# Ledger of designs, part 1: VH-VL binders against Ras and Rab interactor 2 (RIN2)

No score or structure here was measured in a lab: all are predicted.

Target 1, 92 residues: Ras and Rab interactor 2 (RIN2), of Homo sapiens (Human) (q8wyp3r787to878)
Amino acid sequence: FQNYLRVAFQEVNSGCTGKTLLVRPYITTEDVCQICAEKFKVGDPEEYSLFLFVDETWQQLAEDTYPQKIKAELHSRPQPHIFHFVYKRIKN
Positions, changes and structure headers below are counted from each chain's first letter, unless a header gives other numbers; Kabat numbers aren't used for antibody chains.
F, E and O are the ipSAE of ESMFold2-Fast, ESMFold2 and OpenDDE, as the mean of both directions, binder to target and target to binder. V2 is 0.75 times the mean of E and O plus 0.25 times the DockQ between their complexes.
Where letters were taken out, [cut] stands.
Atom coordinates printed by the task and the answers are left out, and those that the model quotes come from them; centres of patches stay.

## First folded at step 6 (VH-VL; framework fv_romlusevimab)

Design s1 (from b2 with heavy chain F101Y Y102F)
Fold by ESMFold2-Fast, scan of step 6:
Structure s1 (fold): chain C 92 residues (1-92), chain A 122 residues (1-122), chain B 108 residues (1-108)
Amino acid sequence: as target 1 above (92 residues)
Amino acid sequence: QVQLVQSGSELKKPGASVKVSCKASGYTFTDYAMNWVRQAPGQGLEWMGWINTYTGNPTYAQGFTGRFVFSLDTSVSTASLQISSLKAEDTAVYYCARSKYFYGSGSYFDYWGQGTTVTVSS
Amino acid sequence: SYVLTQPPSVSVAPGKTARITCGGNNIGRKSVHWYQQKPGQAPVLVIYYDSDRPSGIPERFSGSNSGNTATLTISGVEAGDEADYYCQVWDSSSDHVVFGGGTKLTVL
């Protein structure tokens, strides 16, 4: 479905869990972070952000970006790339 | 100006079906989820579920599966609730209410329909 | 399933301050929204995101949320504030909207 976004949650001690979220094309990274904070039961949301892991590189997504648009752009590239959206601590 | 206008009251016999409509105006219909909330006489508010106005996918709260169906007619910005095989315990005021699509902090209801009274009696 | 507990009734004299509580396990980690419902009318959002007021809601209405208790505070209570008040959260564990049982505010 075009409106689903898989987001992994990375904790230092607990490994990775994940959820599939309903995210429309114009829902921002800030909006997704709010959803993730509640769904992953995060008590300190200011310490977390949404990251894109692609090509062995972590890229923090700016608050005003659109994850569904980013996903669509990555899928449109001529050579396939494996990528993940990860909600994790900024400095861990 | 944002408005949600619901259909008129209904008096039904047990076993009948009813369809409650909620017409939205003053905003882009598909930018908000539509929720259904029921209130039995003298009782509190009970969330029934929501429908994604962009995809058409409904989500039902526990206790509202089977006899309850959420639907849309996006061409006229209208959401509908159908209740089949009506029982006396379905007697209530049914409200539509809009929210953002966010599961979590953004799921407050800023605009409500006026309510539709459904009475089920023999 | 997650449960929000409200006192069934609160009485307050005109001009005094009313406090309506909403109890829930670790509710301070959730965002609490509050609705006012007068007889025969649809609910009206009076507080969202714990403490924010929609346009048109008097400054007398305020909210707080910490630990296991969220509170709606109405200062300088007026007769027109008589209503049922409901708190509401989103429970991420069940993916459900949860309402409190409601509190009837009487101004006497």
Scores: ipSAE 0.007, ipTM 0.607, lowest interface PAE 14.5, mean pLDDT 85

Design s13 (from b2 with heavy chain K100P)
Fold by ESMFold2-Fast, scan of step 6:
Structure s13 (fold): chain C 92 residues (1-92), chain A 122 residues (1-122), chain B 108 residues (1-108)
Amino acid sequence: as target 1 above (92 residues)
Amino acid sequence: QVQLVQSGSELKKPGASVKVSCKASGYTFTDYAMNWVRQAPGQGLEWMGWINTYTGNPTYAQGFTGRFVFSLDTSVSTASLQISSLKAEDTAVYYCARSPFYYGSGSYFDYWGQGTTVTVSS
Amino acid sequence: SYVLTQPPSVSVAPGKTARITCGGNNIGRKSVHWYQQKPGQAPVLVIYYDSDRPSGIPERFSGSNSGNTATLTISGVEAGDEADYYCQVWDSSSDHVVFGGGTKLTVL
């Protein structure tokens, strides 16, 4: 029941990089943010959050949501859209 | 086999400082976060915070900022907790406990040290 | 601050089923982990992420989490199960790990 989650890292003045994280299905957005802070080596994790970018729209994910469930729902849509999970600064 | 071995018990006077160590073995030290948990005599478990073993960044729970310092010596796979200006209320068993990086600080603690008893008395 | 409420004690006869509850506001939206602690020993993880068992933990240990109550269930209780049991969550609003007060399980 282990799953993988692809997360892009976006910084001002740098290209988007990404990592594939090993996560459980019920892992929360808060847990994913902590993993991202560690893997992307950010010194100020309180300034960052996990965002969903879909249909040219940015949506900040609430800490108690489940990114793997969100991913599954987006993949199951009849007209699938391109989407990305992005770890980036809250205030840009 | 995973082991977390902590330093021996300490008896200190109020105002002194103490350093508790936690030596890890049986796994790659930098692949897991290290947490500190306190248990006062006859009381429950209290999370103090964690340290990222790869970056060295500590995160302290509310109430454990100031006198408490988490540190690492990655060359010997050891995490340490230093408490300065000891008070009687610091008397407790202090545990180190590892958590998987892939689950962050909201995750579970799968292995624990045996505990270090710190007694503060005059 | 977020608070987890456990009964201070639970008694159960050998071979019967023990249920230890962990109450918290909307705890079903959080992931609950459970630890067993015997006197003079370090805690041992027995359930993580609501219902997963670590390697080495017998199948008679199970967990559930819904609404305002998480439950650790121990079926076919044995004398060796006597211990203090703690539930634990992460509270995103306070950025804090929260432990329940602990439940002493007595096998009589």
Scores: ipSAE 0.007, ipTM 0.594, lowest interface PAE 13.9, mean pLDDT 84

Design s14 (from b2 with heavy chain S105L)
Fold by ESMFold2-Fast, scan of step 6:
Structure s14 (fold): chain C 92 residues (1-92), chain A 122 residues (1-122), chain B 108 residues (1-108)
Amino acid sequence: as target 1 above (92 residues)
Amino acid sequence: QVQLVQSGSELKKPGASVKVSCKASGYTFTDYAMNWVRQAPGQGLEWMGWINTYTGNPTYAQGFTGRFVFSLDTSVSTASLQISSLKAEDTAVYYCARSKFYYGLGSYFDYWGQGTTVTVSS
Amino acid sequence: SYVLTQPPSVSVAPGKTARITCGGNNIGRKSVHWYQQKPGQAPVLVIYYDSDRPSGIPERFSGSNSGNTATLTISGVEAGDEADYYCQVWDSSSDHVVFGGGTKLTVL
């Protein structure tokens, strides 16, 4: 039911900011990255990707994954999971 | 240590049913999805689907709806696969395999059961 | 449905480098995982997320993924590397896991 996705922006040379995106349930990671490039005013979007930080795991999300489905799966878990999405530079 | 232990081999007649079990140990059962993978003699790996161990919701791959049922007994950390109306083409080794973050994050299988051979005589 | 294509077999001399390919439409947009299966045994994860190596897997195993081809590279091949190798992705359109057909690696 929730159509909002909170994304943190992490620059290699500066701190972290964040934005809340209004997105559809089947929005892809590629689509989210395009929105983030526009919203965070990134000039080299090909160097960035969306990452998920959850528990002791962080992972780059493949372009054809669905962040809202990932979010829903984590919300369905028995124990609370602290997680967040981060749009940041791919480590070369 | 994480371990998935499956039930023993089965020899069945066409039309019978079989239930293969997979008992997990060494981790919190409900933190990981359980997948089923089939391998016919001399053939490759074929993903059958998965079951969400927390919600109990199964997802079946194309070709594995109807006769195939995934179930859980979370009190004993066991997932089961039942095949009804067995056919000769169901002859295969059936594996259970654990995955984390199924919805696109990490659908890789880090631990596998040893496999259960199901033979259906023609 | 999404399809992964692997060569049925690859032969390599001991000590040389084996390259096993996994072809798929825009596979570079997906995360590719690789499994090793020896006769009578369950598969073992050798590479996950295109290029990451699980603990216990030798560094001579590496992976790459770009465009329409993912590749598992095994350098300094040993007799013990003889096995079937399978690539695997998650297909977003069907929300299903897809395996390649497998490649038999022979060390001669």
Scores: ipSAE 0.013, ipTM 0.690, lowest interface PAE 7.4, mean pLDDT 85

Design s15 (from b2 with heavy chain S105T G106A)
Fold by ESMFold2-Fast, scan of step 6:
Structure s15 (fold): chain C 92 residues (1-92), chain A 122 residues (1-122), chain B 108 residues (1-108)
Amino acid sequence: as target 1 above (92 residues)
Amino acid sequence: QVQLVQSGSELKKPGASVKVSCKASGYTFTDYAMNWVRQAPGQGLEWMGWINTYTGNPTYAQGFTGRFVFSLDTSVSTASLQISSLKAEDTAVYYCARSKFYYGTASYFDYWGQGTTVTVSS
Amino acid sequence: SYVLTQPPSVSVAPGKTARITCGGNNIGRKSVHWYQQKPGQAPVLVIYYDSDRPSGIPERFSGSNSGNTATLTISGVEAGDEADYYCQVWDSSSDHVVFGGGTKLTVL
């Protein structure tokens, strides 16, 4: 597992910003969402979740999943998959 | 269209071996994991494990180590389940089902094979 | 190991609303998927990620998930909805798929 996780922040009526987070290998999606809420200064964190955007599809990650494991699995594929972790509103 | 087509029913004696196949079509075989799920007569669904179609690495649920082997033939987009030393308790319908290769939430099964009935009796 | 609990059976009259529950410790932190299985047939995905519907699944099917209970709701129940329904999650601690025991929906 790498020590870093790149997360894009998508907010209503704003540009896309991103941050590179220093994380543990077994950091959960819940932990990442908490870090994102603080770093992106989100006032209503309960309305946001971490999504995986891959192969032109959006997949919401459950709170007890491990983003670093997901990242490692996607990177282990010989055919490249362009993917992004995106912290965004659940309803949009 | 996406299809998973399984081999026909099998009637086996205790101690025999059986191989169930699952042929995929309508999508890129290596983009999805193949899962095996069994259902004993009158009972619920039981996840047996999955195989990474890209790497060939199988993962078995706790109760399915030893006698159960997942394999692939990627040249014909086919996954197979072999059960050795068959017991009466192995009598069930065996399903293949596809899922994405992600830890966590992508472990849902959007397409299933029609099922293969394996009956073990003397 | 993680366990999902479903009622063995639920009965509803045609046109009424059926609610099938799936209980699990902090299941609201997980994503729940639901399958419909008719006799002699393979399961069919009817809800994924708690509340999303696959194409081809009627709007009558909906889902929710919070706390310790996920629920599959079928409004305006039709005779053709009679089937076994299974909930399913991913247990991250064991890296295993877990199914509920199934609920037989009877349309009286």
Scores: ipSAE 0.013, ipTM 0.698, lowest interface PAE 7.6, mean pLDDT 86

Design s2 (from b2 with heavy chain Y102W)
Fold by ESMFold2-Fast, scan of step 6:
Structure s2 (fold): chain C 92 residues (1-92), chain A 122 residues (1-122), chain B 108 residues (1-108)
Amino acid sequence: as target 1 above (92 residues)
Amino acid sequence: QVQLVQSGSELKKPGASVKVSCKASGYTFTDYAMNWVRQAPGQGLEWMGWINTYTGNPTYAQGFTGRFVFSLDTSVSTASLQISSLKAEDTAVYYCARSKFWYGSGSYFDYWGQGTTVTVSS
Amino acid sequence: SYVLTQPPSVSVAPGKTARITCGGNNIGRKSVHWYQQKPGQAPVLVIYYDSDRPSGIPERFSGSNSGNTATLTISGVEAGDEADYYCQVWDSSSDHVVFGGGTKLTVL
């Protein structure tokens, strides 16, 4: 199957853009970050990571996590959750 | 205020069963996973597994299948751990602990129950 | 399965800096969380996501994680810091949460 993952790209001066990525179900956060670095054309990919913003909280996703699995679990909750995946600088 | 309040200590004979409860308050019960962690006397922390508070689906760590059952009563925001066919090596403090997710960076436990001591002796 | 290695004990004089290590294969690719447990009490989260502090945890507590070693650093150690400290990660290969064996910090 083909799965899609929406990822926002946050840069201080350019604001926020987004892309919909075609990914496999068990794609890792590390793999997603590589795709994002290429598609958003960042020159210093080691300074970026994938973050999950859920409601009023956020977390940095570890390299060995599975964003599509996270997405599926959030969609399975009874109470609606507002969540976004954001590719942004680790610091600041 | 987030609280996880566990049931009182238990003294059981080998072969008996025990049910430890963990009542959550101060947050939306189904927004967090509930984990169970065991600590034998003088030993370290051992993760037993988690239960999805929305679906009711439990996941057990290796070594905790069979005699151990995680369950929920969402109407009263309570998670329970049942241990059947108790053995002396089940003697431990059992903790419930919440996490936003059971996996990845979100698997950390920000609130813990006070612990329930289960002693198995003849 | 994935193993986290901690020294069983660390001794430190009051006012000095304690460093508690957590060794694991490529642990720098994982997020490490740290818990403090005092006798007869439930564990308390003191560091999450390698280096972040929960509200109420003093800045004397800090963390780092790179390569094969994560470290919990406690500067200006106080008698009240005496406790067992546990590191924790999630292991993708086993789909399990893994704790280190714990380090007893003695302040003398």
Scores: ipSAE 0.006, ipTM 0.666, lowest interface PAE 9.6, mean pLDDT 86

Design s3 (from b2 with heavy chain F101Y Y103W)
Fold by ESMFold2-Fast, scan of step 6:
Structure s3 (fold): chain C 92 residues (1-92), chain A 122 residues (1-122), chain B 108 residues (1-108)
Amino acid sequence: as target 1 above (92 residues)
Amino acid sequence: QVQLVQSGSELKKPGASVKVSCKASGYTFTDYAMNWVRQAPGQGLEWMGWINTYTGNPTYAQGFTGRFVFSLDTSVSTASLQISSLKAEDTAVYYCARSKYYWGSGSYFDYWGQGTTVTVSS
Amino acid sequence: SYVLTQPPSVSVAPGKTARITCGGNNIGRKSVHWYQQKPGQAPVLVIYYDSDRPSGIPERFSGSNSGNTATLTISGVEAGDEADYYCQVWDSSSDHVVFGGGTKLTVL
């Protein structure tokens, strides 16, 4: 039932948008980045990556990771962690 | 300040058991996974596995099932590694090291224990 | 299982640049972390996420990762940089951490 992934898009100009992606459980971070580039209409996708913002820290997700698996792990904890998947520039 | 302090060195006979402890301080123990890494004399680093400090669930690398057991005592922020039926080939320095619970990029070790030397000899 | 290949040794003259490679199939698709280990001491994280530097690590240390090779670069090498260096990735297919075999850096 983990078919949805919420991803925020962080723009350098302080604009922010978000989209809910319908994805397969074993979708990779590389696949998610491709979908984000298309849906957010990014012209320079090589400058962007998927980040996980959790517990006030940023982590760049490696291309071969599984965001739905990461989401499931975070949701398995009794105290809900506030976390967000964010598609943003590698350099700000 | 973050610290991981391990128990002292051990000299054991083949067939004995040993328990190495790793006491964490300076952070919320359950926010990070605890990993175990072994290094035989003159050899490289070998990842043994990790334990989820919040759920208590261990994950063992290939080759470290059976005789090796990861455990926790969350009340004192301590992770432990027990090795049963010790063999000469278990002679190594054993390190604990913390990592975040983020698959892939989060599996790096920012703080390490000082290491515990386990020597197995007759 | 996934394998990381490092040269067993690299020699460099003081003040010059040392380059330590870490080979892996499509390693550019993974995040590579690097550790420095001096004799009798625990490893120390020197580079994480391919190129990021922890607080306290000199700017002489830098990293890159593309294609099949990740590289740790140490510019202006000092005698105190003499150590064993290990690269490390997480392998999604096995859900396991993988270390390279290590490279002994000698400053001659």
Scores: ipSAE 0.012, ipTM 0.655, lowest interface PAE 8.7, mean pLDDT 85

Design s34 (from b2 with heavy chain A33Y)
Fold by ESMFold2-Fast, scan of step 6:
Structure s34 (fold): chain C 92 residues (1-92), chain A 122 residues (1-122), chain B 108 residues (1-108)
Amino acid sequence: as target 1 above (92 residues)
Amino acid sequence: QVQLVQSGSELKKPGASVKVSCKASGYTFTDYYMNWVRQAPGQGLEWMGWINTYTGNPTYAQGFTGRFVFSLDTSVSTASLQISSLKAEDTAVYYCARSKFYYGSGSYFDYWGQGTTVTVSS
Amino acid sequence: SYVLTQPPSVSVAPGKTARITCGGNNIGRKSVHWYQQKPGQAPVLVIYYDSDRPSGIPERFSGSNSGNTATLTISGVEAGDEADYYCQVWDSSSDHVVFGGGTKLTVL
């Protein structure tokens, strides 16, 4: 039921940027990746994915997951962990 | 050190109930989901579902609704599986296993209990 | 329901390389985790996120995942590697964990 998703963009030869996306609760990771490819103007979107960075750990999100559901679950934790959604290259 | 310690083996008659416990130690109990995995004799691993240790809300895989109940006692960091109206087909080793508390590709099991054998025979 | 397919058994000579496959529709788009289970014991995580190795797991265990096939590779196989190996993914459409049927590795 939260309507925004903050996504950071990381790439080797440019600074870090971010966008706040207004999205529906059941938007998929695939849909978010398509939006990010357009907004961050990447020419090779097949090489990128959406990652969850939490507790110094990277987690790649599968295309058919729901980032807003993930966000809601993370917010429900006692002593909530600091987390970020990051659109970045799959392979370093 | 992280440990999941399960209760001892059970021998039951058809129609009885059984409760298997899984006591966690060495980490913050509510930071991880607790999963239940069944393995029938000579068969593979079968995911039964998980319980959110913070909210207490269970999710059951298809085939494990009705007779199977996941519960928690967070004061002692223990998760439990209760099976009612036992059938011969419930004969299996039951494992608890933890996964990180967020959904998706990160659902893997880094620590497992030793397993509890439940045998249902006449 | 999403289905993972593993060969029931794989045999390998000591010191050689074993390859255990896990087939699934577009599995290369999912993250695959692998478990080793020795007789009478609980499963042990040996590979997570396709190719990452937990602390304590030897370097000779490695993984890959592309297209419709994920592979667990065990180089320099030892007698102690005899076990059942299971692949596992997350199926987002059902919010369910899916295991492969398991592969028995025999060292001849």
Scores: ipSAE 0.011, ipTM 0.669, lowest interface PAE 8.5, mean pLDDT 85

Design s36 (from b2 with heavy chain N57E, light chain S31N)
Fold by ESMFold2-Fast, scan of step 6:
Structure s36 (fold): chain C 92 residues (1-92), chain A 122 residues (1-122), chain B 108 residues (1-108)
Amino acid sequence: as target 1 above (92 residues)
Amino acid sequence: QVQLVQSGSELKKPGASVKVSCKASGYTFTDYAMNWVRQAPGQGLEWMGWINTYTGEPTYAQGFTGRFVFSLDTSVSTASLQISSLKAEDTAVYYCARSKFYYGSGSYFDYWGQGTTVTVSS
Amino acid sequence: SYVLTQPPSVSVAPGKTARITCGGNNIGRKNVHWYQQKPGQAPVLVIYYDSDRPSGIPERFSGSNSGNTATLTISGVEAGDEADYYCQVWDSSSDHVVFGGGTKLTVL
């Protein structure tokens, strides 16, 4: 597994954009959210969180989780599953 | 639908070995991790560890290394727990429970086996 | 190692609201799940991801999680809610599941 993390940015009335972050293996969800707030130029970071979209299900990631470990686990599955990390508003 | 069915109760003497099985049905066995949880008489739930159903790699919680072995037979969708050199303090109900592989978000147990009572006495 | 603290027992009258707490250092940063265990039965998931209900769990069960305390709230308590309740988190620093000690809910 590569030391990068692809994060999509979902915002009302804008096309879905994304950035590839070069990150360390034990970067936390809190750290990723801070990076995303800066890179996507978000003025109200308290209203946003990192979500995992997988198997038609949205999961809000807790601040102390490790996205790279989640990514590695999803990649270790026998059947490929499409998944996305999405930085978006908590209230849609 | 989704079911986890465990083997029957066991009465063993100290020093013996026991093997508890957990047969899964109603879902793709290798898409979920299998966890083991112990509950001593009158006490709370204690997580023993999990096994990756695809790779067969076990992870043991502190205090459950050495005498405890998690294994799989994927051809029959069965996970097993073996306890060697049984001690009186191993007397408990042992549960299997499934979880997603995801850290944090997916670590809840949506389906549990009915439990297997293991009693260790002379 | 990470520790979750629950009161050993809570008593509530039928129709009233029971609140079962789960204390942990910065637990608001974690996802908390709750299980109900009736005598002689396996645990049943009643709340996951702090506040979500599985299909079949009544709306009177709700959850919250902030700061150092997560709470399971059962409104309009019924006799059938009498059980042991356990909170649970994933401790990402140790890669381990942690359960609270359990709370016995008595409906009198």
Scores: ipSAE 0.013, ipTM 0.715, lowest interface PAE 7.7, mean pLDDT 86

Design s37 (from b2 with heavy chain A33Y Y54D)
Fold by ESMFold2-Fast, scan of step 6:
Structure s37 (fold): chain C 92 residues (1-92), chain A 122 residues (1-122), chain B 108 residues (1-108)
Amino acid sequence: as target 1 above (92 residues)
Amino acid sequence: QVQLVQSGSELKKPGASVKVSCKASGYTFTDYYMNWVRQAPGQGLEWMGWINTDTGNPTYAQGFTGRFVFSLDTSVSTASLQISSLKAEDTAVYYCARSKFYYGSGSYFDYWGQGTTVTVSS
Amino acid sequence: SYVLTQPPSVSVAPGKTARITCGGNNIGRKSVHWYQQKPGQAPVLVIYYDSDRPSGIPERFSGSNSGNTATLTISGVEAGDEADYYCQVWDSSSDHVVFGGGTKLTVL
C-alpha cells in the first residue's frame, strides 16, 4: 500500500532540489501538485505543474493523470528509460 | 463540451501550399497535446506528430519533416498544419486529435476533429 | 520501427462475438488503445489502456492484452458495429505513436 514518488523541484534562479513523497497508488497529478506546493512552499501554486522528463524530452502532466501509473508503465517497458518527475513553473 | 473543429476541404495543384486549422473549445487548450493524423484514400491511420500546446514545440514522425509545419495560436485555441510544395501523395484526410500531456502508455486520442480533405491534382 | 499487425478483415454474423487481434512483439508490456472508424467519419476511441471503456461505449466492447497479442472483443455484434478498427501503442524506442493497419469488420 506504500508507494514512493521522487519529485524534483526546479526554480528558474536556483538549483534543483528533490523530495521523496509517500503517496497512494491512485493519486492524481493535481493531488501531487498540491503536496509539492506545500512541501516546496510555493506561494503561487497555480503557476506550477508536474512535468515528466524522459530522455531530454519535457512533458506537462494533465491534472487527471496518475503519476504512479505513469511510473509503473515506464518501469515495465522492455528497455528501461531514464525519467524524472519535476515540479516547476509552467511558463519558464 | 469538448470540440475540435477543422477548416474546410481544399483542392490544390502540385507545388502549392495549404494550411489546415483545428479550433479547440470546451477545455483548457494548453493542458493537452495536439496531434495530427493523416489518412490517404483507402489507407489506414498514420501519426504525423504532435505539438506541445504550452511550449509550441513540435515533434514530427519520420517522413513528416521538411514540408510539414505544426503551429498554434493559443489566444484563439487553434492548432494549424501547413504543407508546402504539395505533391499528389499528400492527398488525404488530415485529422487533429488531442492527447493528454504524457509520453508512453497515456498517448491516446479521446477527441478528434472531423477531418479536412486535402486533394492535390492538376 | 515497431509494427502492429491486424487482419485486414473479420466477418461475423449478427449477435455473435467478433474478435479483432493486434499483434506486436511483447505488446503485453505496452498499453493498447482501440479506435472505431465508420465511413466518412473521424475515429472514435472505444478502448484505452488495454481494457478501459470511455463513457458512452457499450459494455459489449472489451479488450485484453497479453504476450504478443492484444484483442478487441465485441459481443452481441450489431449492424451498427460495421467499421474499421485500429489498435494503437506508443513505441518507446522511437518515441512515436504507432497504429495498426486496421481491420474491416463486416456483419453479414
Scores: ipSAE 0.007, ipTM 0.604, lowest interface PAE 11.6, mean pLDDT 85

Design s38 (from b2 with light chain S92Y V97Y)
Fold by ESMFold2-Fast, scan of step 6:
Structure s38 (fold): chain C 92 residues (1-92), chain A 122 residues (1-122), chain B 108 residues (1-108)
Amino acid sequence: as target 1 above (92 residues)
Amino acid sequence: QVQLVQSGSELKKPGASVKVSCKASGYTFTDYAMNWVRQAPGQGLEWMGWINTYTGNPTYAQGFTGRFVFSLDTSVSTASLQISSLKAEDTAVYYCARSKFYYGSGSYFDYWGQGTTVTVSS
Amino acid sequence: SYVLTQPPSVSVAPGKTARITCGGNNIGRKSVHWYQQKPGQAPVLVIYYDSDRPSGIPERFSGSNSGNTATLTISGVEAGDEADYYCQVWDYSSDHYVFGGGTKLTVL
């Protein structure tokens, strides 16, 4: 199950939808963003990025990070944190 | 409100040991990694490594293994750096700085300690 | 190991715009963070994630990152902006944080 990544898509005034992506451990945030732009039919992909929301905090992920490695680290704790990957506009 | 307060300056002889402490306040200590950054006189910033405050596991950058030990006392929200067998080359300002510990290149150091000057001279 | 290259110094007149560059192979694929360090003081985060500003940092500080060069831009430079500026990234290949060599900004 390590090869699946759930990503929520957040749009202004339309709420959230989501997709489960089939990915490899070496897939980069850049690769995930490209897949999301295609699957969510985004016309301005340069305005979007992948974000990680963990508990009460959030962070934009750099293009060369590995979301599956991040996911594995969060799951390695005895009581895993509540977290979500969100594809959304950088400036919203 | 978030603060990292470090221990005072140290003057040591070669071969001695030193322990620099960094006390955190204003946030949940175990939600952030504590990093150590060194700055030799007239030089730039060098990342030494970090310690996972939740697990207690340290990670050292290349060049900072052996003589350098990162430790924690979570009961008082304090991280410590111990340097053994001090050498003149260890003379530097040592900073603690917090970062998020689980997503790498998205991590930055949002709060820094004031720095601890360690001088090693004969 | 990954290397970030900064010019050692940049001079600018008061009220003008200073640009401090940070060169790195494919740095546009990484997130770049910038720190300001005044003599005798700890570094202060001024830009994170290429272009975001922490609370309390003036709007005249901005950043960009594309290709092989990230840039910290300070518009309307004030005497109080004199400091050393450092760029920083995480290098996944080495699992290291990497700092640039620093740039001394002089306001003349």
Scores: ipSAE 0.013, ipTM 0.680, lowest interface PAE 7.8, mean pLDDT 85

